# Designs tried in a protein design chat: VHH binders against TBC1 domain family member whacked (wkd). Part 30

Target 1, 363 residues: TBC1 domain family member whacked (wkd), of Drosophila melanogaster (Fruit fly) (q9vgl8)
Amino acid sequence: MATAPRSLDTISLCSTVSSCPDRNGFYGGFQRTDKPKEPLSKAQIIAREKKWLYMIDNWSIYMSKNYKKIRDRCRKGIPKSVRPKAWFYLSGAYLLKKKNPNVYNELLEKPGNPTTIEEIKKDKHRQFPFHEMFLDEQKVGQIELFNVLKAYSIYNPKVGFCQAQAPIAAFLLMHLPAEDAFWVFVSVCDVYLQDYFIPGLEVIQNDAGILEGLLKKTCPPVYRHLQKHKVEPLLYMTDWFLCAMTRTLPWETLLRVWDCFLAEGIRVIFKVALVIIGASLSRHKVRKTCTGLCETLAVLRSPEEHIVEEEFIINNMMRLNLRVEDFQIEHTRQKARRAKQKAQQEAESSGSGNGHRRNMPTL
Short names: E, the ipSAE of ESMFold2; O, the ipSAE of ESMFold2 at other seeds; V2, 0.75 times the mean of E and O plus 0.25 times the DockQ between their complexes.

## First folded at step 15 (VHH; framework vhh_7nfr_2)

Design z3 (from z1 with L100F; at its last look DockQ between E and O 0.11; V2 from the best seeds 0.00; counts 0 for: pae O 19.7 > 2, placed apart)
Fold by ESMFold2, look of step 15:
Structure z3 (fold): chain B 363 residues (1-363), chain A 122 residues (1-122)
Amino acid sequence: as target 1 above (363 residues)
Amino acid sequence: QVQLQESGGGLVQPGGSLRLSCAASGFTFSDYAMSWVRQAPGEGREWVSSISGSGDETYYADSVEGRFTIARDNVKNTLYLLMDSLKSDDTAVYYCAKDFYEWELPDAFDIWGQGTQVTVSS
């Protein structure tokens, strides 16, 4: 394993830090674990690995003719040895890289926006500070993190750099070589979390409304409690969604959630959020102690350990009574609400009222 | 949890017939294609037949086409294989397989049942 980190000694002696990393590379922090994993037999592991390698070798056939098998195997969990390659394929990054030879290296040679570069430099040292790859500026992980974020800011200047992207890029670099990680990062930012990182953050505000509507359906008593105390979703869900849970979940749970997320998209993040919200506040005893906004937020921001455990999250996510059409209904409702709000704001700013309404605009 | 229970196997004379059944539970049966896969003593697994979720499309291995008929009852959640003109080469343990197709590797299907033994005497 790596030599004990010097930057951790310099920063704080009060942190819960070990002299050697855990099996995932962590010296400390809430994502470190010393707990042993539950065993699968060697035969079970090998069988799952063989199935995954065969699916990857026949990826286009599975995507077109049996996507349900891909999804179901992601929900079961991807074996550690094949997970990086599986993520590369699930995200579509393998196609992006094949169709864009040399583009990553060309982007690295460009100067980039100086203001953006300084923002990236400030944020890179804060990512996973207890992980062996990112302990200090001499570690290759921080160099590669800078490179991936800089390349992306040039690749998609409409976004540039958003601080929430840094933990996603760092997370991917723990699993993939830099160029592969870049293309998975591009797919996650531009397809899975489309328009999340555009300045103004309009899309996350819309998704907050969707989450609220879904909570009303899945757990009405918790929904009513949040309404009573004026706990708006943006107060607790913003980091969960913008960082794709990378700063929220214990490591093993995070890996399982990402196995599902790359297969099924943003609805997985919604489902994980609904499980956390529902389980944290479903007991009347807990809601009774949450007499206001601050107490309620504290519970949501620090969920009990058992609620964020791997099997609890995965099993309860699968048990939610939500279908794809439930998400579409809420998406449509939020689009209509925003269109009405824009029309009302334009009418109020007109300066002169008119009794006649215009017909719908022609498209 | 997915459970499949095969039945209807037995000892039969060459040229005889058997009807295999597979009772399914733990999933929405009509949403998934179903297949029969067989394994002869000491041999690898061999795909036999597949049927779409709706039952509208059926597929057969060349070795059984014209002799075997796959069917499903989506009300009773049951898969069937009607086997006619049986040969000694058909001797095997027969498994039903959820969500498995002719183009997949036979060793990669998930076994949820014990299978049912079909023996054709020489």
Scores: ipSAE 0.159, ipTM 0.667, lowest interface PAE 5.1, mean pLDDT 86
Fold by ESMFold2 at other seeds, look of step 15:
Order: C-alpha cells, then sequence, then structure tokens
Structure z3 (fold): chain B 363 residues (1-363), chain A 122 residues (1-122)
C-alpha cells in the first residue's frame, strides 16, 4: 500500500472499503477482518485479565523474581482490555515517563528541524489509511501522530525521522494515549531496535547477515534456494525489521507477535521472519516455480495467508530450534565482519562524509 | 480464630481423579473468595484456582484449565477442588487459602490451611 484512498467515499481498484469499521477500527485493507474470532469463555478472559492486573500491580517483583511467568503469559496472548497497560510496563516506558515529567510537552513546543518536519508531514498520511483513527487529517489521530514523530525527532536528533518509524508510532497510538505512546515509541526505537534508524542503516545490514546465518541452520533447503538465485536478505526483510512487522502481519497476528516482542526483544522478529521465509519456500513444488530472483522475492513479499495467521506464526516460532547462544554466535560473526568492513571503509574514505539523512522509503 | 483444614489427598495413577475438600471456620465463609495453591517439593508455590465468595466466578491457572473444577458450598462452609486427568506434574501439597487467586508474593495470602498431599505416580 504505497497510496491509499483519501476518504471513505474514494475507492481504488485495489481495495475495498466498508461502511463501518471492524472490531479493530479498520474500514478496509488487509488488516481488516470480517471473520468472527472464536472467543475464550467469559470466565477465562476475566481470569487472565485479573492475572495480568495483579502482575502489573507487582511488576518489579515479577520482573526480578519470576520473569518466566511474565514471558509465558505474553506467549499465550495478552487480553485486549489490559494489553495497552501491559505494553506500557513491558517496554519500560512507565519508568521513562516517571523519570522525565513534562519532557514530552516541552518537546512539542520546540520548532524541530524544518526538513525533518516536512518529511513527517508527507509520510503521516500513509499510515494505516483504512483505519478510523487516521482517515481525517483534522482528527486527533493524525495530530497525535505528527506530535509523537516530531517530539521523537527532537528527542533523538541523531536519528531525526526515519519513514519506517511512522507505522510504529501510529500502531502505538491505536493502543495508548499520546504521551504514553511516545515513551513506548522511544523505548522501541532506542532499546528494542537500537540504532536501526541511524542514517546509513548499518545495524539492519548486520541483522540481515544474522538472519541469513540462522536460516542456514534452521531451513537448509530454503537457504540453498535463496543462495542459488542470489536473493539477499535486505531485499525482503528490511521492512519487516525496521517497521517491527506493523506493515507485514494481519492484525491479530501482529498483536500476538508484539506481546512476545516487548517481552523478549528483537529475537522474536528474527523468529517470525524465519517462519515466514521457511514456510513460504519449504515445499519443493513452490521452489520449482521460483526459477529466479524475481519469482522467489515475490513469494517472500506476499506470503500465503495461512503462513501469517496467528496460530501458525506463534506455534511455529515457538518450535524453532534456536537457542540464545545461536543468536550470539551469529551476532559475533557479523560484528567481526562489520568491524573489518568499517576499518577498510575508513581507510579508503579519509575525506568528509555527506550529512544527508538516508531513510527507508515506504510504499 | 480462622481455621482451614484440607483433606482428600492421596496417591493416584496418571489419568485418575481426586476431590479435595477444605473445611473453613472462624469467619463468614461466603464473604470471601477462596483459592487453591500447590507446592511441589523444592519448588515455589503455584496458584491453582480461585472462586468468588458467591461462587459465581471461577478462575484457573492455565496448567489446570479444563481438568480441574473449583466449587464451594456456602451452607457447609466447604471449598472443593475436583481434579480430573491427573498428571505427574500435579504432584504437590495442595493448600486452601482465604482470598486471592495468585500466589507470587509471600504475603499475597493471609491464611493458609495445613495442606493435603497429592501424589500422581505410575
Amino acid sequence: as target 1 above (363 residues)
Amino acid sequence: QVQLQESGGGLVQPGGSLRLSCAASGFTFSDYAMSWVRQAPGEGREWVSSISGSGDETYYADSVEGRFTIARDNVKNTLYLLMDSLKSDDTAVYYCAKDFYEWELPDAFDIWGQGTQVTVSS
């Protein structure tokens, strides 16, 4: 979705817009669902809600003495009613907000970098164009999205604004009040996705190498197919990682993945990516139809619906035979490669570098 | 003085069933939520199930959902836990507790019963 309809009355040939939103606020697009979700019993939902509220009321003790229970409950899925508060605590944003009173409001009063402000204004219209919160330019959602992105660009001027951040900020605003969403956004951008958005995008290139190494371990036939057709990871994984899957997954899958992501960190994004890559190309019949780079890449960029469904993604990411040590091994390998590459680049490029911002484009 | 006394534990084969009882006295039983908590040897205490004072709301740990049933009889001042499809992992001392449904803090429950041993072995 590079360009979306500007209003509910405007219909493109590639999308369907309903007269009312679904239960998640979508009027159209791939994240809308008309399919009813089979509910847990009311008693089961209430019990899970009470467990979560109790954990939140005792957060420091659970984090220090029983983190396994927090993680396990995240993996089961956070009840919708408590999910925003749970995310606020899981991310550590509650501490950031308490330690920085009034900082968000102070940032909003600053002018910001004019070039960055222009980029934010151009990009905010693209975020979830079929969602009720972002349809109207004068609606609170669009105003809050601009404010969060502007505040962040001033808060971390080393990054400024990267286009991939906009869907993350918009996603958080669907769940949290603006200031709370800002602090979760700061935590995600600066801790969970540390240095991802610095111009040059060096860290995502390192993580692309890690993903390739993990794919070799977890799904050798698919790895060999990608090598054969020279399908480099950055060609398909960049949007997945920089946007934290917010533009990639169906809504219910996205929520479940984020429940795990905020508890366990970037390794969750790696595991989801490995499931998508492996499942998309695991069958020989599919690889046979992928006779080149373009055909293979098309499959990865448009995974079959069953592969990105909630239960498939969650169950298969849990079943991956990957330990923390496997990630550490690959991280060490890529850190050594990056250090060597950086030393060579510094020796070759003794002159001044360019200062222009380099952001990932959105489509 | 508040008193809680568990009974009904024992040795059971895997897949078997047991009914635990907890006789309560010294307080207005129907005014309080009641809980079952268990502790395996060498492990911390694990919340199992809770029931509201009226009995209208019941809560279960994920590990026992669908296998265990909590119930109360406010006339007899008795709390029950019906355990079906028992597994070796259910082996523990089971405690009856006044109030609370989550045991992750030492002071989360004010009063514990004496406990009853449940052992699931082949």
Scores: ipSAE 0.000, ipTM 0.136, lowest interface PAE 19.7, mean pLDDT 82
ESMFold2 (binder alone), look of step 15: mean pLDDT 79; pTM 0.810

Design z4 (from z1 with W103F; at its last look DockQ between E and O 0.02; V2 from the best seeds 0.00; counts 0 for: pae O 21.6 > 2, placed apart)
Fold by ESMFold2, look of step 15:
Structure z4 (fold): chain B 363 residues (1-363), chain A 122 residues (1-122)
Amino acid sequence: as target 1 above (363 residues)
Amino acid sequence: QVQLQESGGGLVQPGGSLRLSCAASGFTFSDYAMSWVRQAPGEGREWVSSISGSGDETYYADSVEGRFTIARDNVKNTLYLLMDSLKSDDTAVYYCAKDLYEFELPDAFDIWGQGTQVTVSS
């Protein structure tokens, strides 16, 4: 390859690009690493691979009768050689593909909605611009990304295409053949992130409220700081949740988080977010330097390297004192708040009600 | 012919310790995960602990985590359960089992030992 890698978009002069890809295929950007991965012994790798292949050969039994073993092995990290097949099974995509033979190929033959096609073409050029698969329109990765996104827009026209889906599809294509990636993508968009991409984006707004309530429980001083400076969760969490961390985390951390995410669902994204928020603002001296909204957002949007490292994220998300009931309580609270807000908006738009303010109590 | 034989049970006071052993023969011991399962009087079987064939992964029921330690010796073809801080609720017959599917559910195991009685009483 004689040409330096670049996005099909204009390349910034401040970007650093190498002539050789790293071990993960990156020529530049924050997800590139020059650090060697700490190697497991050959025997340890082989043992883990055998255990995963055995579980995959007996998948339906493990999912129904021994899910805790699957979850615990995902938390340890899936060996690189097995990870694509493990993700295919964890997501349930193997069943979707079996139930829908030839559907992906049939969708590829359809023309699609012209407006949606143009939106996809604009967004696909921006995905992982420093990764070897996506450098150029002639690369198979760009062609496959377009195909997967087009096929999905036809498959689920209620959603069509949402810009946040492009990085998810691109990420999956780095690990899986196109048809397998398509079915994992369908599962992620329609089951794991259910209703996230429906126009209006109401579900992410509800989940922002859930995150705020969980932060109040797990780290009250950080919660109070964010309230004081009016740092609303949507200002920092939207990209994290809609893109399933694919644009947020260093590569090796992202892979480990996805190993857990495909096993345990959206709660993993919540827990990772809570770790980042809490660790970034937990020290009082850091909060003192964050005297307003902009300074606080800057800290959350550029977390220190040690906070987003693999073992820090995995260990601290497992240490969070959160039960399933805590999520249920917050979900119920946010559903009630949305219903009240909709009723208030209708009253105000009709002009029938004046605002009411609570008077001070009188003795 | 696959054979499993437990030993090391007995009577112990609360807070005491015991080590259970399970001698295995008739199969390639290191190829299979092994489990301990217990059955208290008048109750169903309860999974206690499991260990992978190589011994590099161990798993415990919530009721025994931090108090019990599973181990194996693949040279001697022997499975162990080291039991510390014993409580009256630990009184049961303890079985070792060949864990074909690495299940934590007792009714999924194909081959069982004879059992060894553990009694924790004052």
Scores: ipSAE 0.000, ipTM 0.164, lowest interface PAE 20.6, mean pLDDT 83
Fold by ESMFold2 at other seeds, look of step 15:
Structure z4 (fold): chain B 363 residues (1-363), chain A 122 residues (1-122)
Amino acid sequence: as target 1 above (363 residues)
Amino acid sequence: QVQLQESGGGLVQPGGSLRLSCAASGFTFSDYAMSWVRQAPGEGREWVSSISGSGDETYYADSVEGRFTIARDNVKNTLYLLMDSLKSDDTAVYYCAKDLYEFELPDAFDIWGQGTQVTVSS
């Protein structure tokens, strides 16, 4: 088994709890920050807020005629006061809610699958345990988290509940009223992370292959190091992708990444991952100390603080030399490899192909 | 207006060769990855090969690797598929496709032409 080394190695530091929450609601944990944040003047903040509110009031026009403006403003960072509404629009949840009046409340009235309900109850207590919304079983946040996850499991029974969904739902509830959070959650699970949570987790395995191919292009020495030591992408990227970075990044970086993610889609998660992998292992001196799988994996699971800082992540994500077609080429390649693999497995199981019959074990 | 026009198909005996062409217009050809896709009678579309916008990366389905070569001429805005050692299983209509800016395969390839028929006789 493996838990992130940061969560295990410094219990005294990781376990420190303040009597007051930080500006983001955290009493402790790695996402708490004691550092001040005053980079913009009050006038600059108000000007950005006005631009965002105007853009939201004219959303269909901007989406159809000037998407680049939406993307560029997301990359600058969405002002805190408008971020919840911006996310609601960026995700398309405003249309989902409009098309489905009262559906969330109707789902809450249904009993749900008893096994799924018990899985949700076990897992909801672990989400953001140092955040003011989730500290206590009786807090509204815990109740709303259960309700959103239950409603989703009924809404999309093909998926039901996957534990990786809980941190996403909790994260959205920190920003949005429950019904709005539900529809953003539906969009994220069913569109942005489409089929990620179907049992078997086949799609994340395909995306692991895409990530490896993109790494070969962006950071060849790091790619070769990972190949040499047989560090398979699923060993380090699974939690990053399934939870959409919600358990991986410092809070301010996470917010900025999600501003981009809701605008540009899964490619943002790929790009953030590539920045973390590349920056963590790009220096030859670091690769020298990573003499095997365990040492290399430890570096990837515990990236240095400066690598996950918001400006570093956002700037380097935008500087990656990756176009949309680079992602599509890798997607096509992985789909073709899977199709061939399935056809070969079918041929081996169904008949007398050239030498594909199972032989008796040798003594 | 994006336009793709395939040509070069025909009837060939097993073991023979063909060279397919795809003339492109209405977009900056060198900015986009290009692909070949084929469809045999009564079957779905099958991806065959892809090439990056610059031409520096090529990819092949395992069924054609070693026999087919994809190439592009960014001066003439033309995509090519050189098919060698043709087999009856290669009989299909061949389409060229311009990649989209999104990840999704069914909607990521815009097949804009009529295709070109390749028939490998028995």
Scores: ipSAE 0.000, ipTM 0.118, lowest interface PAE 21.6, mean pLDDT 82
ESMFold2 (binder alone), look of step 15: mean pLDDT 79; pTM 0.803

Design z5 (from z1 with A33S L105Y; at its last look DockQ between E and O 0.01; V2 from the best seeds 0.00; counts 0 for: pae E 21.7 > 2, placed apart)
Fold by ESMFold2, look of step 15:
Order: structure tokens, then C-alpha cells, then sequence
Structure z5 (fold): chain B 363 residues (1-363), chain A 122 residues (1-122)
């Protein structure tokens, strides 16, 4: 029944492999849990399922006329039985699929770029290696993962394949049939994480600066600690943002964060990141033990279990003192900073060699 | 117990105006968005307008936007619908509802009142 993972190098040091999967399909790894979760009552679950199904049947009305209701229900958590369909609608994938009924199958028939295909083949083995869907190459999950990633690389050749996309595609396949997962994946990569995967990765660099500016506002002592020890945001946030937390959060927290992320967009990822950074380093005692870059990064890359628990993350991200204009202000600041840095780099480049004549403007 | 009582309906000529009122009790009025819905004979209920708990945000169906104005008085616990430039298509029973989801269960009469008839004809 149980199949050993293909590569143990990707397992968590705190995990073991079981012969029986947990309630989420994991045989091991840090996302497996054997602890019981106290659920809502059966009556509460059924009532919430009915509300969600009704909203889905009337989706355009809710999206255009009462988006706040959708958002609030996402923040409460989407019932497990409805979550795949809710994500399909929240992402707008249902419209993409309706407008493009033949496209996924047409893409599967194409050979693809050989170099990209080899990159995908190398990466698919690493995705959720302890989950029942991805245990080995013969599992439908790994076959579908290859197909979705290949189809996307042909669909958007400007991106092709970025390794950070593999965990997102695998995560979606754990919830949705392959074609539906493909269209949610297209929406996430091209709308929610717009331009994150374009070669050069300039957008993630800009968002690192935004995160830093928001941290300065929300938790100044932690911001100052990171500055003091030269802990640049890209050192810890890159995987969080590019993989949309799929490699970072415990399973139940990840599901709740994605319920919010698909409703509210990238700002949710920012808020979750701020909660992790702030909670991990907010205590003065902890900052005193973080005497340098390595110690500080270790804390951020391996946050304490209570910090990444479901209710802690959801409640604290909603309590952050951040509004939409706070993000807009930081976006504007980072755009100006980037433009200034580029102009300085070009001026320094033109001065190289000293013996090279510079053009002077006329009139 | 939630109670909503609509009033202000009547017979009006095309192009005329009416103001509907909804007196609310049994809940903290300012905490909830409020809506107007209408139902013409033999048809399903149609959402007309909504207003946030604070009153800062208002929403209208395309068929009434620019002609109808929703308002609330959180001191008097009263919801209003000011209807201008009335057309025969506006003829319906108008209901006040607490939260859009709750009126989506039509058999939940505790959520809205008996309605007030608006008739637009010459």
C-alpha cells in the first residue's frame, strides 16, 4: 500500500513515513498530522456547504454586488467538500475554461521545448513526495503534474517553466481534475503572481522591497534587527512568494491561506509573511539570541509551530494595521527606488574604462 | 427576534416618486448590511439595492441605478429607498431584508416583513 518516496533528500528532518496516509493523504513529511482537529459540528458544516453552493450558483451576482460576503466566507474557511469548486470559481478559472474548451487538450498534443521538458521531469519527483498522489512515476498525480506543467510552458512560452511553479501545480492537482487545475494554475501564475516567473524575476525583487517597507510600518523593532544584520528579504521571502506558501505552511494553514489568497490576491501572502516575520522576532529575548545573519535566517526559515498554526496566522493577518493604500504607497516608493538604482547603474557603466568618450546631449 | 416592517408604497404615475421605509428591531441594525428586494406577480424575487452597515457603501441593480437611492438612519434603525423616475416595470411588492444571504431563503419570513406594494400605472 505504502510506497517509499523517490528521494529522501526532500523529506523533513522531523518526519517519518507511515504505512497509512493521514486524513489529507500524507504518508510522511512536515505537512502530515496525526493530531485530531476539533471540527465544526456536522450541522454547521452542512449549513456552510449550502451557503457556498448557493453562492457558486449565483457567482456573478455575488462577485459584482456583494464581494464582501465572498471574502468574509473565505476568511472563515471553505468547507472541505466545496473547496475545490470554490477555488475554481474564486480564481476565475471557470471562465477561462469556458472560453477555451479545446486549448488544454491541444497543448497536451504538442511536443514542447525539449530543454523545458527535461527540467520538468527533474522537478516533478520533488513535489509532495510523501503524498499518496505523488509517491512514484506511475501515480496519476505525477503524470498529471507533468502534463499541466508542460501545457503551461507551451501556453506561456515567455515564462516556460520555473521550478517554483511545480509545487503550485502539484498542490492544485491534489484538489482538482487536471484540466480544471491547469486553468486555476494559469490564473495563479498569470494574474495573482503576475510576472513573478518572467526571466529576470524583477517583480519578486520589487515585492521584497514592498515587504520590507511594510515591515518597517508594522513592526519597527524587527525591521531594525533585520537591517542591522543585513538580512535582505529575498533570503527568506522568495520561496514564500514564488511558491505561494505551498512549501512553507502546515497543511491546514495552507488551505486557509489559499481560501483567502484566491479571494483577496497577493496582499494575503504579504500579510502572512508579515505575521511570520513579526511573531518570530517580536520578542526582545529572541532578537538577542539572533546575533547575526545566520541565526536570524534560521528563525525565519523554521518558524515555531504555534506561529504557523491555522488560527494564529488567520487571526493575526486580519489584525494587521494595513490598508490597500499602504500597499500602493510602498509600490510607488519601490518603483521610484528601482528607477533611481537603474539610472545610477547606467551612469556607472558609462564611466567604465575612463578612456571611452561619452556622448554629450545637444540643445 | 428580528422584525422588519416596510411602508410607504402606493399607486403612482409613471415618472413619479415614492419613498419606502423599513423599521428594524431585534438586532444591532448598524452591524448589518441591508437590502431591498422586489417581487412582481408570478416572478421570482429580484435584488434592488444594498447598503453597508455604516452606510458608506451603496449598491444598485442596473435596472434602478441612477433612479433609486438607498439610505439608512442608524439612530432610528430605519432603512429607506427613495425611488424617482418610476416606470411600469418597477411595479412589485418591495421587501426589506437583513443581509443578502438571509433573503436567499424565501421561506424565512422572520428576515423580512410583509412587504409594501408599489404600483406604477396611469
Amino acid sequence: as target 1 above (363 residues)
Amino acid sequence: QVQLQESGGGLVQPGGSLRLSCAASGFTFSDYSMSWVRQAPGEGREWVSSISGSGDETYYADSVEGRFTIARDNVKNTLYLLMDSLKSDDTAVYYCAKDLYEWEYPDAFDIWGQGTQVTVSS
Scores: ipSAE 0.000, ipTM 0.114, lowest interface PAE 21.7, mean pLDDT 81
Fold by ESMFold2 at other seeds, look of step 15:
Structure z5 (fold): chain B 363 residues (1-363), chain A 122 residues (1-122)
Amino acid sequence: as target 1 above (363 residues)
Amino acid sequence: QVQLQESGGGLVQPGGSLRLSCAASGFTFSDYSMSWVRQAPGEGREWVSSISGSGDETYYADSVEGRFTIARDNVKNTLYLLMDSLKSDDTAVYYCAKDLYEWEYPDAFDIWGQGTQVTVSS
């Protein structure tokens, strides 16, 4: 929705720039790390790689008869060498590509909507400005980013182009060849984040309400603090959800979250958000220093480094005992609340009496 | 090392009352929220109640709201659960839990006590 200057990305972009890229391709910015990461043993990595390759070779069987094993292996983290192929299969993009063998190239040959093309050209230059793939307008990365976004805008004209999609497409291009990245991008935008990018952004508003309801259930003291200071969820969660955390998390955490996200869907984004909100504001002493909206929002937009580390995020989202039923209950409640709000707005515009509102519990 | 020791459980008739205690050591007690969690035989752990570090905010599961009262004494480093109107469904081992960041789900807590058995039967 917005390119707010106070996002986690904006705060971190004042970092130093190095003469060579880190192991992930970054010359600078908050997603660059000079900290060495202690890997699993070589034997453990090879064993996990073989298990993943076997699963991929037998994908339809695992998806239909042993999904829990796929999910559990995603939660442990996908080995770097296999991750692009695993994401291609997890997203269902392998089926999309197989059923549409010439479609991506055909879309590239089309001119596209001139207004949409202009928007894409403006926005593609902002994506991962310190990453080796996107430094130069004439490098293959910038060309492929334009192509994927253009192809998608023609593929789904109901959406066209939403600026929040650009970081997702760029992120996928760092891992996958352009056509494969395109089909994963289609799956993410049209299935995982279904209707998020339709003009009006109604779905993200509904999901903001779901997040608030889940927060009330999982961490009531933090929920009450946000209510007290009128910190509306859209003020802090919009970028997190629309960009699927691609602009929010340190790189290693982002990769692990996406391993889970492609397996389990949007509820992973909800769980990561709940961990960030809860851990950032759960201590009473922290809430006491947050005397208003601005102080509270600043804490949420700049979470302490340990809160967004991969081990902390993955372990704590696993510890959230949120079942599919919990999400379904909140979805139903928000649908009813939105229907009541629409009826009240129509009554107000027609000059008929005032609507009624249900107050939140004070417990 | 963080240590939590639950006590006060026992056998009670339906409609009876119990008070559980949890003695805490090895950390600054008043800085952390605390929770009660229970586990019936063959069941997963169920969150019961939480209280903020200062004690000014209390929260309850729907199953115990209005019957149980959580409290803390930051001078004695002790957490309490006052249970009234006990039912057979309240039969479980009750655990005291230190809340790393005031999380309320059993799987999000970073440390557990040994538990105290509460049995409600006639």
Scores: ipSAE 0.000, ipTM 0.156, lowest interface PAE 16.2, mean pLDDT 82
ESMFold2 (binder alone), look of step 15: mean pLDDT 80; pTM 0.810

